Miniprotein binders against o13629. Designs and how they scored, part 16

Target 1, 363 residues: o13629
Amino acid sequence: MLEAVTNPKSSLATFSKQLNGLLQAKVVVCKSVNPYFNLALENYLYENSTAKHCLLLYTNSPSVIIGRNQNPWVEANVKLCRDNFVNIIRRKSGGGTVFHDFGNLNYSVLMNREEFSHTENASIMIQALRNLGVHARLNQRHDIVLAQSQRKISGSAYKISRNRCYHHGTMLLNSDLEGVREYLRSPSTGILSKGVSSTRSPVSNTKLLKAEFIKQVISCFLLHKSHSTTTKPLSKPRASSKRLYDIEPKSVITLEQNDLLGVPSILKAVNELQSWEWTFGQTPSFKQHLESTELSVSMDISVVHGRLEKVIFSTPNATLEHELSSIPWTGLCYESGFANTFLISGIHSKEAISILKWISDSI

## First folded at step 6 (miniprotein)

Design u12
Fold by ESMFold2-Fast, scan of step 6:
Structure u12 (fold): chain B 363 residues (1-363), chain A 102 residues (1-102)
Amino acid sequence: as target 1 above (363 residues)
Amino acid sequence: DPREQIQRALEIMFQAVELVRQGNLEEAIRILEQALREAKEANDPRLIAYALLMLAWAYLRLGDFQRAMDYLEQAIRVAEQTNDPELVEYVKRAIEYLQKRS
């Protein structure tokens, strides 16, 4: 018997039960394509899941995902991403920059630190691929590559804390590999960065259908990551046909972003990942040198926590140099078009305006 | 005075940029709505387009794709009345990106 219950007390009790089920789930399939939510959900499960092993599967809308200690202005075309409303997001794991689109599937295996294994997690993916006719192997860098071409189809990263860890990666199913190259090609020049550089490998798509791959990954995961059980209960009646679907829903949760409305830690994590302070403010310190022969000017910039610390101009025109040095550069966010802030606020000299436009065009 | 309203709109938009960067989207939207009113009172199409674009950006970051699209559709109509080809192309790219996601 099913009845519609819509009052606030009943919905709160239902929400609490759903949340408890999520924390006990062996597999979570997230239907949200919001990368901020998906990464926040990953962190939430990392901190709160009670399952010995938990698999999270998701797909992000077009996004550039940089590693924890990388410089986005070195790793990506930040202006092109902004202009095309492609998200730039700093993840909490180390490693290199990747581009996600609808042709990619992300996986994350969350576990206790002592359970961590690159080879074991990779073997689950490799088996799922093999079951679908794709022959792949793990290479020396722990990437998954096609056996014949050796082209990378999955890269991964991990985060390890005192008690917990996660191992997450991409699976290239049908991504636009030629199109995404533009987003990962930085136009910036003259940057000397302390950030970790990405190592790029030849890549390929598996050409698998996402729904079929998801079903195989779930099957292989549940088979491989068996959990301890109490005394085996007898299925009564034994004659009842238990379909795979009847069993899997107890271990597999499918959810949407709205299912987790009201979870404060998820909202907090989404807000952090969306913040300029996290994505750009966590950039390792760097310096940049720019020069224009046409305008007879050079500019040296020091950037700390993503903000301008020091800006030094050199030009034969002492009046112009003084004017440019009088602009309150210190504390501004370093980003494409930061000089446009001063164009909007007003500048008196035509020469200074030309230089500000040059700076905006160069960064 | 249109000049005073233009200056107020620009100052508010500058403040809104910092709020959006900090993730304070609710306050950013509130003051951007004020900037839009000031820009409309000044009857400056470029500033109106900028305010609309910034509102679309803020709503997109909130995941409110319908409001973001509504603001972008307004922004492109106003931007086409300006002599700012960079702004026109930026808004066109934003609309194309949102259409691909919807």
Scores: ipSAE 0.000, ipTM 0.253, lowest interface PAE 12.6, mean pLDDT 78

Design u13
Fold by ESMFold2-Fast, scan of step 6:
Structure u13 (fold): chain B 363 residues (1-363), chain A 102 residues (1-102)
Amino acid sequence: as target 1 above (363 residues)
Amino acid sequence: DPREQIQRALEIMFQAVELVRQGNLEEAIRILEQALREAKEANDPRLIAYALLMLAWAYYRLGDFQRAMDYLEQAIRVAEQTNDPELVEYVKRLIERLQKES
């Protein structure tokens, strides 16, 4: 990959010039695998890029990315994700939950609204695949599928505003398809949530090397978008297959997260996306009912902004019920192990301790 | 005093958890390095392992996987001294996961 080398970032004049170059770039390859940074960068380019067409390519470290209005405790195994250094991130767009890992390539085509074409953007990806010996087509759901098996190798979505839009998607190169199953399977029971549930689709990997695919996507993108009209039908000659040309290094910017953490709006977006208040605190209000026959107890909780609002216990032991109800539950973050704060900080009866452990294990 | 150093390390680690959750990773790393020093002076293998794990977690969140792996390798060696099989297994799973990604 071609590098846009920046020596000192201590000069404000140098930094400003480099930032302006980024906003005019036709292709941005981000080498950071930090999904918080990559999502913040995508939004920054969407809002600030001056290029008619801009392609952003990135790979995220293992991450569960939930939609804007979803409940992470319903959509994912939150504890397993944390135990395995899998990020859980709430994106700014709606829709369902997806999993990214190092075997996936994310692409985002940012463009003026009048230039939007789902078919044309998909054709760029399909041509890059074909150049590498992978035969794929667009299906009726506008997914990219392998021509023979019909298994999905790329799903996509769009964000559209008045002047700008982006079409972004995944490309399964060599992802752990079985591993993702456990991260997206919530162990939580008794949650009553109005959030959108995710639907599984049969998927496959292309088995392509990431560096080779990136090179082909960049070539096809620059050829197609620089030399063809995006609104014309691709019926007779294919614009992307008509000619080859040398790739101009200046058309492609490769960057790392430290190149842009000095931009205040990017840093602010990264900090927001990483915050508990954004990822978990923006969860729609929900209720949960938990029951243990072994301990003869039930628990009803209401959760608002990701924090406990009300907790009600029912047990035949009135003294135990009073002990549990005396615990200051209100305001605690709803998360795996929240009851452990009382195991460490409080002194309780043996029966109450057993129930606190059960709560910790159940959430 | 070892008890005072243990208390300081725990207080710093509680603060670091909140900083990591808030995405203030550079400040979290700075205070976690302090917690690691306090834990080492107290000669408490469990707290040392926790501080190393939290440093690995913070570096992983920053995208510095080499630093994260280095801290996890240190953490597994210390965890083996704690006689805590759950801690050892947890660190082992994290190492295996990050190795598959390299």
Scores: ipSAE 0.005, ipTM 0.298, lowest interface PAE 10.3, mean pLDDT 78

Design u14
Fold by ESMFold2-Fast, scan of step 6:
Structure u14 (fold): chain B 363 residues (1-363), chain A 102 residues (1-102)
Amino acid sequence: as target 1 above (363 residues)
Amino acid sequence: DPREQIQRALEIMWQAVELVRQGNLEEAIRILEQALREAKEANDPRLIAYALLMLAWAYERLGDFQRAMDYLEQAIRVAEQTNDPELVEYVKRLIEELQKES
């Protein structure tokens, strides 16, 4: 909700102070579960953070997050997501599709381009896991896997620009793994896609408590990435304490969505991420062939920018074929239920209505 | 001409769907409210049900679940007048899903 932006009692000084603290923070813990806000915040920090390294931690409400150049209809069960009110969102980084829910923790390390190291960032996560008794390693695909089972517990992706980059990923703490499988299993058939395909792996939960893991990640990150002035070591550095450096506690900021609703670039990014034009309209061009033996019909669809470019039907009933081809398909958004627009009336055959329902059920 | 009225309603619905998906919810609601008025004037239960359904969808996208539910409850009542059991079932499913969300 963007209601706080219109609150006349919100002071410019309060927003300015929050903004300056945010831009200088080494660690940002976002308590919002709104995936559109969380991804907009990540982009804002990517563009504006003055910290050499900044860690963003957040959890999204149930959502399917597709990569920048992916086809959502190939990568996800779009209809199931819609019916269950699971968000589908296109992120700005490349790579594959992931499912987020309340049992997942997202991390994002934002840095200057010259500081980029996926292995270094992964080592921070692996150390936090080790501190909590979970033994994990980085595999050849740069996923974090449990050492014993080799099951994936964290996947990651990158965005690199001229001056800035981020490395972000997931950590499966106690996610609905059956939900992960169902939402990421597309029912769509016959699609010839130009988009990037996801690589699927067996997954597992770490079963760690989120608050404990957050605490350990922050500690490991600050120790690894801090530019703190070195303090004099203890006279016996091999004593039970391993703390050799002071860490600045005030470099960690916790925020809510309402704290930043006055920032125009964040609002703009939220609106973009919520738009059909971004999520579905940025889909690479594709073609789809569908057949129904029961209805004795086939359908060839060409889709550009998420919209129907051409639809061709083939059926032994010439009158039915003509009726279906006379429907103005071109320009309609490709999505579950697009054919339901034509169920209002103006289509006179029961056979055409059955085919429209089949199309809506198949897509 | 009923055929002409139906075609115009379809065109308004296509435009409204596009606007909702683009996040232009204010304009989508404006044209959908106009479509609802025209559908009621034409006394076409199917057109009325669709306009109500689309308004529910737009308000859901705004996060206004109370108004979305109100429009869905209106839509189911009108849909029952269309002799289209598939439309009735579809609206019922949306009501159940919105109740879980809210």
Scores: ipSAE 0.000, ipTM 0.115, lowest interface PAE 25.0, mean pLDDT 77

Design u15
Fold by ESMFold2-Fast, scan of step 6:
Structure u15 (fold): chain B 363 residues (1-363), chain A 102 residues (1-102)
Amino acid sequence: as target 1 above (363 residues)
Amino acid sequence: DPREQIQRALEIMRQAVYLVRQGNLEEAIRILEQALREAKEANDPRLIAYALLMLAWAYERLGDFQRAMDYLEQAIRVAEQTNDPELVEYVKRLIEELQKES
């Protein structure tokens, strides 16, 4: 945003024209690999696009994407993600947790609420796959699976509001399927969560080239979601990615993150998605029970909006129990190491310090 | 009462944790710099070490790994002046974790 604003050769009129084109575009291909930007762009198009149907295509750098109503501490190894610079981001659609990397393509179909159909949207992807020699079908859970192996190649979720909705999903082209397992394996124990649990299925890559798949998806989308503004018919699918589409160029927009940093609502959405309050603070209420036989202590925690609401200790030592209960736990953010905030030895017995370290190691 | 003074320091640190988690890194750093000045004036090595540790954490979140490492190196030196080997071990563990992240 600052870059766009401080460039003396950029014209406000040019920016406004580009923004108007984006709002009317039938297809948007985003070249940014920033998951916070890509999700902010998706929400912006959902709220502001004037196209009856709009297709957004993008790829995210390595990221764990949790559903709107999920508990990240149940769904992911939050500490491992932090240590390996894997982003954890809460999307605005429901459903389960997914891992994205450069071998995945994301698609999003934005449309009027009355036009929502899992089957119709999936048929566009299935047709694009078929045109490239990959035989796939929709299963009973609305996942796209390979016809022969039944392994999942695309999962999806949706968001529906008053007038608009989007249906978005993944397409596994050549992702690191083994890398997924550790990031999506939570080390946390004793959590009773009100959040939605992920359902995991055997997966496979299609092994398709991204550029070729993008071209086929765009062609199938425009054919199936034809508007009166499309003046030329789509050509039959072609093997060569060097061939031009038989559609007006204005129907398809390619953009970079910097093209939209000057839009205040997009920057605000990026900042929200990057915030602790969104990613962790929107976690459904939960409780956690922890026990240590060695330290002869148990701990019951209730967490609301990602913050400690109530902490109860039980131990045979009444003096120790009183000391632990006097610590100002309420309002502290729930996260790995939160008890480290209280590791000032002068106030606490050696027994209390041992318990604080146990809490830090357990969470 | 020393316990009341330490409890007030813990409340300040708790507020700083909240601000860092909230993404309000500038305000968190401001509060922590105030806590560091107060700890130094009180000549309390434990509070000084903890304030330095918290500043390192805030700068790490800001993406300033050089400043974060500088603060952790100050924190370990001050922690070694305390009679608390567990605090020293804790700071050493954080240095190892940040080295993996840089």
Scores: ipSAE 0.000, ipTM 0.163, lowest interface PAE 19.6, mean pLDDT 77

Design u16
Fold by ESMFold2-Fast, scan of step 6:
Structure u16 (fold): chain B 363 residues (1-363), chain A 102 residues (1-102)
Amino acid sequence: as target 1 above (363 residues)
Amino acid sequence: DPREQIQRALEIMWQAVELVRQGNLEEAIRILEQALREAKEANDPRLIAYALLMLAWAYERLGDFQRAMDYLEQAIRVAEQTNDPELVEWVKRLIEELQKES
């Protein structure tokens, strides 16, 4: 029969209510405190969400989050973080280093590029704060500060691509502001880096209860963004009419890590964010100069993609200098204690062993 | 463990959605058939119904409307065993839509 050609103009796209609902959701509240999952989820929504505006809310377990183009050895006490099981994670947005803990709420507004507005997104947060009795304003750096003290309560960053963007930030509710200073104070000296440096500002907590703040942020977001999406409907007379029944899908979704950990692109993103190659290997090239007057030695290190490219020693003892230069430094990961493997060999002079210990203590 | 089988079936269904986004329908069908087996082993009627619906969707996108209809008819029978009248109504609408396309 050739009278009609049927086109697949409608599609049975997906029957997973959770995935379909997630991609259309206006608000996503994530209950996971896993920072790797939360950042992977943010990237997933950035690439796949069909909502004109989507708000993601989450809290991370204690973590140092560095910007896309930063040097972790300059921005953080890497060894202290490792010893205390504090994650160091490189995010995909630019800007400076921040510390997250259970007293912080993260927000992310995902949108089409043409919808991007720092001021509009900040106004939603400021309105939620005002509704709860906290008077705040946006400063010249686009940070949210308390009106009276001028202390920062929210910092933000963004990622913009051809079609999509996100604007994300922190909200200090009851974070450990004293502990933050220890993790963000690098002990490393002599580093000359091409990486972006963090700008520190005096901070304060809002002292708001997380559940109340989340409720107000959601209410303000839905109200303000619903006005942006209102369009004038075009109507045309028809010979027949039918009852229109519009059952809106649930626009606010609460989810757990286990709901989405099986999504391959999310799992791939989690694995990438957990990798040494992402967090440390994406570090901009840098050089480090170290000197010990007591040991009469200096060391010049070049690091590319987080790995030792060139190591030069200078000492008055030519035999010792030759011994140190004979160690296979090139290609080693730049990490606290990278010299420790050579201490176990037992083939080095007492002077060389002293220098290897000094290197381990200095890096 | 039935809970492990349910989780595994769900993970496979998420993988199938990603494969469809990439345009790899044949691989999506292969892993959805695995998800259906896992769902049946777990004896979860809701998960079985969803796996059957996704297979129907994949075969429709592949142009095999007869197999798509067969899967939807299986899906409605299983959906009626769930305490989810919304799922039953949804499957009925999908059957009506597929009949209009074929």
Scores: ipSAE 0.000, ipTM 0.219, lowest interface PAE 15.8, mean pLDDT 78

Design u17
Fold by ESMFold2-Fast, scan of step 6:
Structure u17 (fold): chain B 363 residues (1-363), chain A 102 residues (1-102)
Amino acid sequence: as target 1 above (363 residues)
Amino acid sequence: DPREQIERALEIMYQAVRLVRQGNLEEAIRILEQALREAKEANDPRLIAYALLMLAWAYERLGDFQRAMDYLEQAIRVAEQTNDPELVEYVKRLIEELQKES
């Protein structure tokens, strides 16, 4: 089902009540499992939060999240994702492709650019894990790995602009690791991509309960980040010492998906993230070479903004080559089965039909 | 003139391809029904099968799986009248795929 955002009415008053608190919140927990809303909320907080440090926590329904400059046809099994209702979504940060499901927790630390630190942000996660009996460390690639097995339990990426940045990552609690492998294995061949390539490392689950891990992450975040935001001179404190976690509960905001429906900029971002033009149309230019000895044909395609720019066929049969070249390929969206469209047009030769089927099977 | 009718139907089908990809499904169906009439007047079984397949594709994209299946069943019957076993197998595969979706 395509999710149409159709009813902002019930969420508007609730969101309006929370708006002044949301922009100042140290921690935001989003209960929506919709990856489009979660990524749109992340961008909204990135642009609008006034907190020096803000932690966003969320979980996505099954989704393949590609980096800003990646080619989905190289990084993922696009057809398998479509058939299994696994969303493919282009995020706004760089880096490699990841698979999210209900057994994963996503974290995002939004901050002023001057505050950015891979090691400091990772140390918060590592401390939360340690508090729950899981021993982990940061490796040289800035992944969080289990200390004993060296298997990756968290990967991360970041977006940096002039004044603001975010560092976000995954935490594998109890994800489908077989699904991770299969959805991230592209069947496509012959692609020469201009995009950023991903390399997969062995992964593992921590087996931690999500609610316990969320509690520990929040506590560790507030310990390491919230107390650095004051510039007030050191004056003699009141008779009672302030406790380490003496933080107003209003510093932690919990949102439902309906709370986001009343925010026009979030809805606009959701619509963009759901668009073919964003997810596939922002693909870096690439070329693909396909050949079939059995059919005595080769095909070279150039793809720009996810659309066919140039298609060249080579066959020993000049009439067949002319027939294939007469098909209006240019401007067609590059997608599984794009050649199947022409099996239902004016192509009459058996040889051309065989080649069109071969193209569809190869992409 | 059968040749003129065939050329007209092919041009309409190429236009329909673009409309379906743009999500303009109602207009695509309208012109594909015209292409089907032209194909029938030309008495070209392969062209008739192609027009029926394109109508099935457009209705599938519209979410009308019953109408899409009806067009595929018409397409297989016409395809069997051609001397083209690959077209017949292609239509059978589409019927199987649509049955999984419905």
Scores: ipSAE 0.000, ipTM 0.140, lowest interface PAE 21.9, mean pLDDT 77

Design u18
Fold by ESMFold2-Fast, scan of step 6:
Structure u18 (fold): chain B 363 residues (1-363), chain A 102 residues (1-102)
Amino acid sequence: as target 1 above (363 residues)
Amino acid sequence: DPREQIQRALEIMFQAVELVRQGNLEEAIRILEQALREAKEANDPRLIAYALLMLGWALERLGDFQRAMDYLEQAIRVAEQTNDPELVEYVKRLIEELQKES
């Protein structure tokens, strides 16, 4: 990952030229499968691109991507993701949770706020699908669905600020649909959260080859969008206007993660997206109620910024209740096994140990 | 006194978690090494295994993958003494993930 590489290999002049080209590009195809890098690149282009419209295309290694204001413990099987080395990542756009794998293509259209259109962006994708023999339409929720089956093949979300926005989505080409179901099915019970909930729809793959779909999307995007550098230039552009073929190759940039390792803001964004404080610490405040009839105990947990704020136990045994309440719960990260620190032999009664094990099994 | 050593080690481990959260990885590692020494003096295999696991976790976050691997391999050997097969499996999976990085 980026944190393992500190020095770029390119000369400073070559790097500067490549960076200027990226900021003016109409289409960016990223060959990195690192989801942290791809989301950091998306945000970098959102903040710095000078193109009126820019299309970013990328594929992520297996990952659960939660929306900005979602609770990962409600939206995903966090333990299963950890056990199978599936990344859980919080994006900066709103909306619901999605699963990405190598059979999915991500698209992102970055634009000025006044240019925002769900229907126009969707029409580009629908035309690319039609050119490859797949008949699809936009439904009333602005999902792209197959015309006959009505099964969803693309969901999208957006981020809007004062001057800029991006509209991004998925395209199911040949994803593991059973994996999608398993990773997005939370085992957690008793959670009361004011976080945004996901709406699940029946999904299908288009079965299109990724390289063919990328080629068609680029062609349709360039044909349907009026592309210019009408936004304020950030630096002196190179003058060239004699022929279309001199402009066309520079309008489409293919890049690798290593091309941008020397950009400090991208490295910082990658580090933030990889942090526990971003992914879990930005979770909206929630409460959880758990009961064990067998152990005659109930537990109420309050979680703020992903950390235990308050834990209250109710049990008929007053001595046991006092013992459990004496444990320093406040400030612990809410994660599978947070009670394991207190399962050390000889510190607590047999009854308390049974309850600590139950907590570890339930979260 | 083993009970006093266990109490001190737990307090140090809690402090280490907060230091890792704050990005103070070098200090977290220093106090976790102290917790490991106290756990060994108390001869508590569960506490030793957790101290080793936490050291591996902190060193992975520091980017010292070789030292992280060394502590996690020690954690597996000690965890096998605790009759906790889930802990053993978890540590093994962490080692496999670190091997993919190196």
Scores: ipSAE 0.000, ipTM 0.160, lowest interface PAE 19.5, mean pLDDT 77

Design u19
Fold by ESMFold2-Fast, scan of step 6:
Structure u19 (fold): chain B 363 residues (1-363), chain A 102 residues (1-102)
Amino acid sequence: as target 1 above (363 residues)
Amino acid sequence: DPREQIQRALEIMFQAVELVRQGNLEEAIRILEQALREAKEANDPRLEAYALLMLAWAYERLGDFQRAMDYLEQAIRVAEQTNDPELVEYVKRLIEELQKES
């Protein structure tokens, strides 16, 4: 219908057909490794896709992805991520923190709310794995684990609205498992948070080639979501990577970031996901208690929207306690080294300077 | 105030994409004109340029190439007020292609 009225010679016709094709697509393979774009695209399809079921597949450059209601300082080594150029990004779905790298494949199943099923979506992934000789099962936490070792190869989360939802997850193909451990291990102590905590479990790689796994997932998804038997293969999807075209509403669409230039909601979502206010400012309120026996001091911090609200010190020396309390803590961003700004001031006692250094080392 | 206007314009643009997909071009144009007004009131030249591009898209699909061109000419002037050279280049390409059609 859209296609019949559009002039195929113009870039406007191409733009119109690309948008229409994307919104009707049953499978979208995104070639961008930009995690901000990939998450923005997921949200765009969640809000705008007209397909009853849509599968989005993508790979992110090295990134720590925290859940909607999590505390990044509890869930990740924020300083290590910064030093190694690993992005920390808050997604819009709930659940725990994950590490993505080039050895991981992300999948997202976007669907009508009434179609939501953890078990059904997991069965598609498990069948794709089985077809490639990897025996896996769903455990009690709805993780996909290797049948023999019980090691987790896929974790997932979801977002549900009035009429649409998505169920998305990871698949460890050949990820840096030591990196997974180190980036997801926070050095922070004494934090009491109302945020959602991640449950850590032993992980493993499937050792599958990404291209082979993508082909099997697409095949199993199309077969399963057409209410056909899962024992027969479907017509082969596109073998080569092709740009968005108005070929067939049920076809596999391959796209790159540049294909969606000029879609304002995608650009707005990318900008939001890149902001400090989203990633750190949306952290649930928390308190932190730190103490040093050597310095005979304790500190209680309350943090709201990622910023210091209240800082209380306790020390045997009343003059020192007053000096520390006179520092303008309120409104500072909670981040590694926030006390360093006061170390070079030269207006504090030797004892206060020792405590400021301790704070900088502890946060 | 401006934040509320930006949110309204974006919501209208989402709705307009679906209307264009359904072939309801008249209603799509009506609400896109509203989105353009909201974007102008919010003083957001990027959002204004996108609203103008979507209006050009809708008119091109109606076969009204003159109105589509008029909107693209407005879009390039607004896009030049953004700090986005990619957007400017994109609009220039659209103008060139539409000129070949007319």
Scores: ipSAE 0.000, ipTM 0.200, lowest interface PAE 18.0, mean pLDDT 78

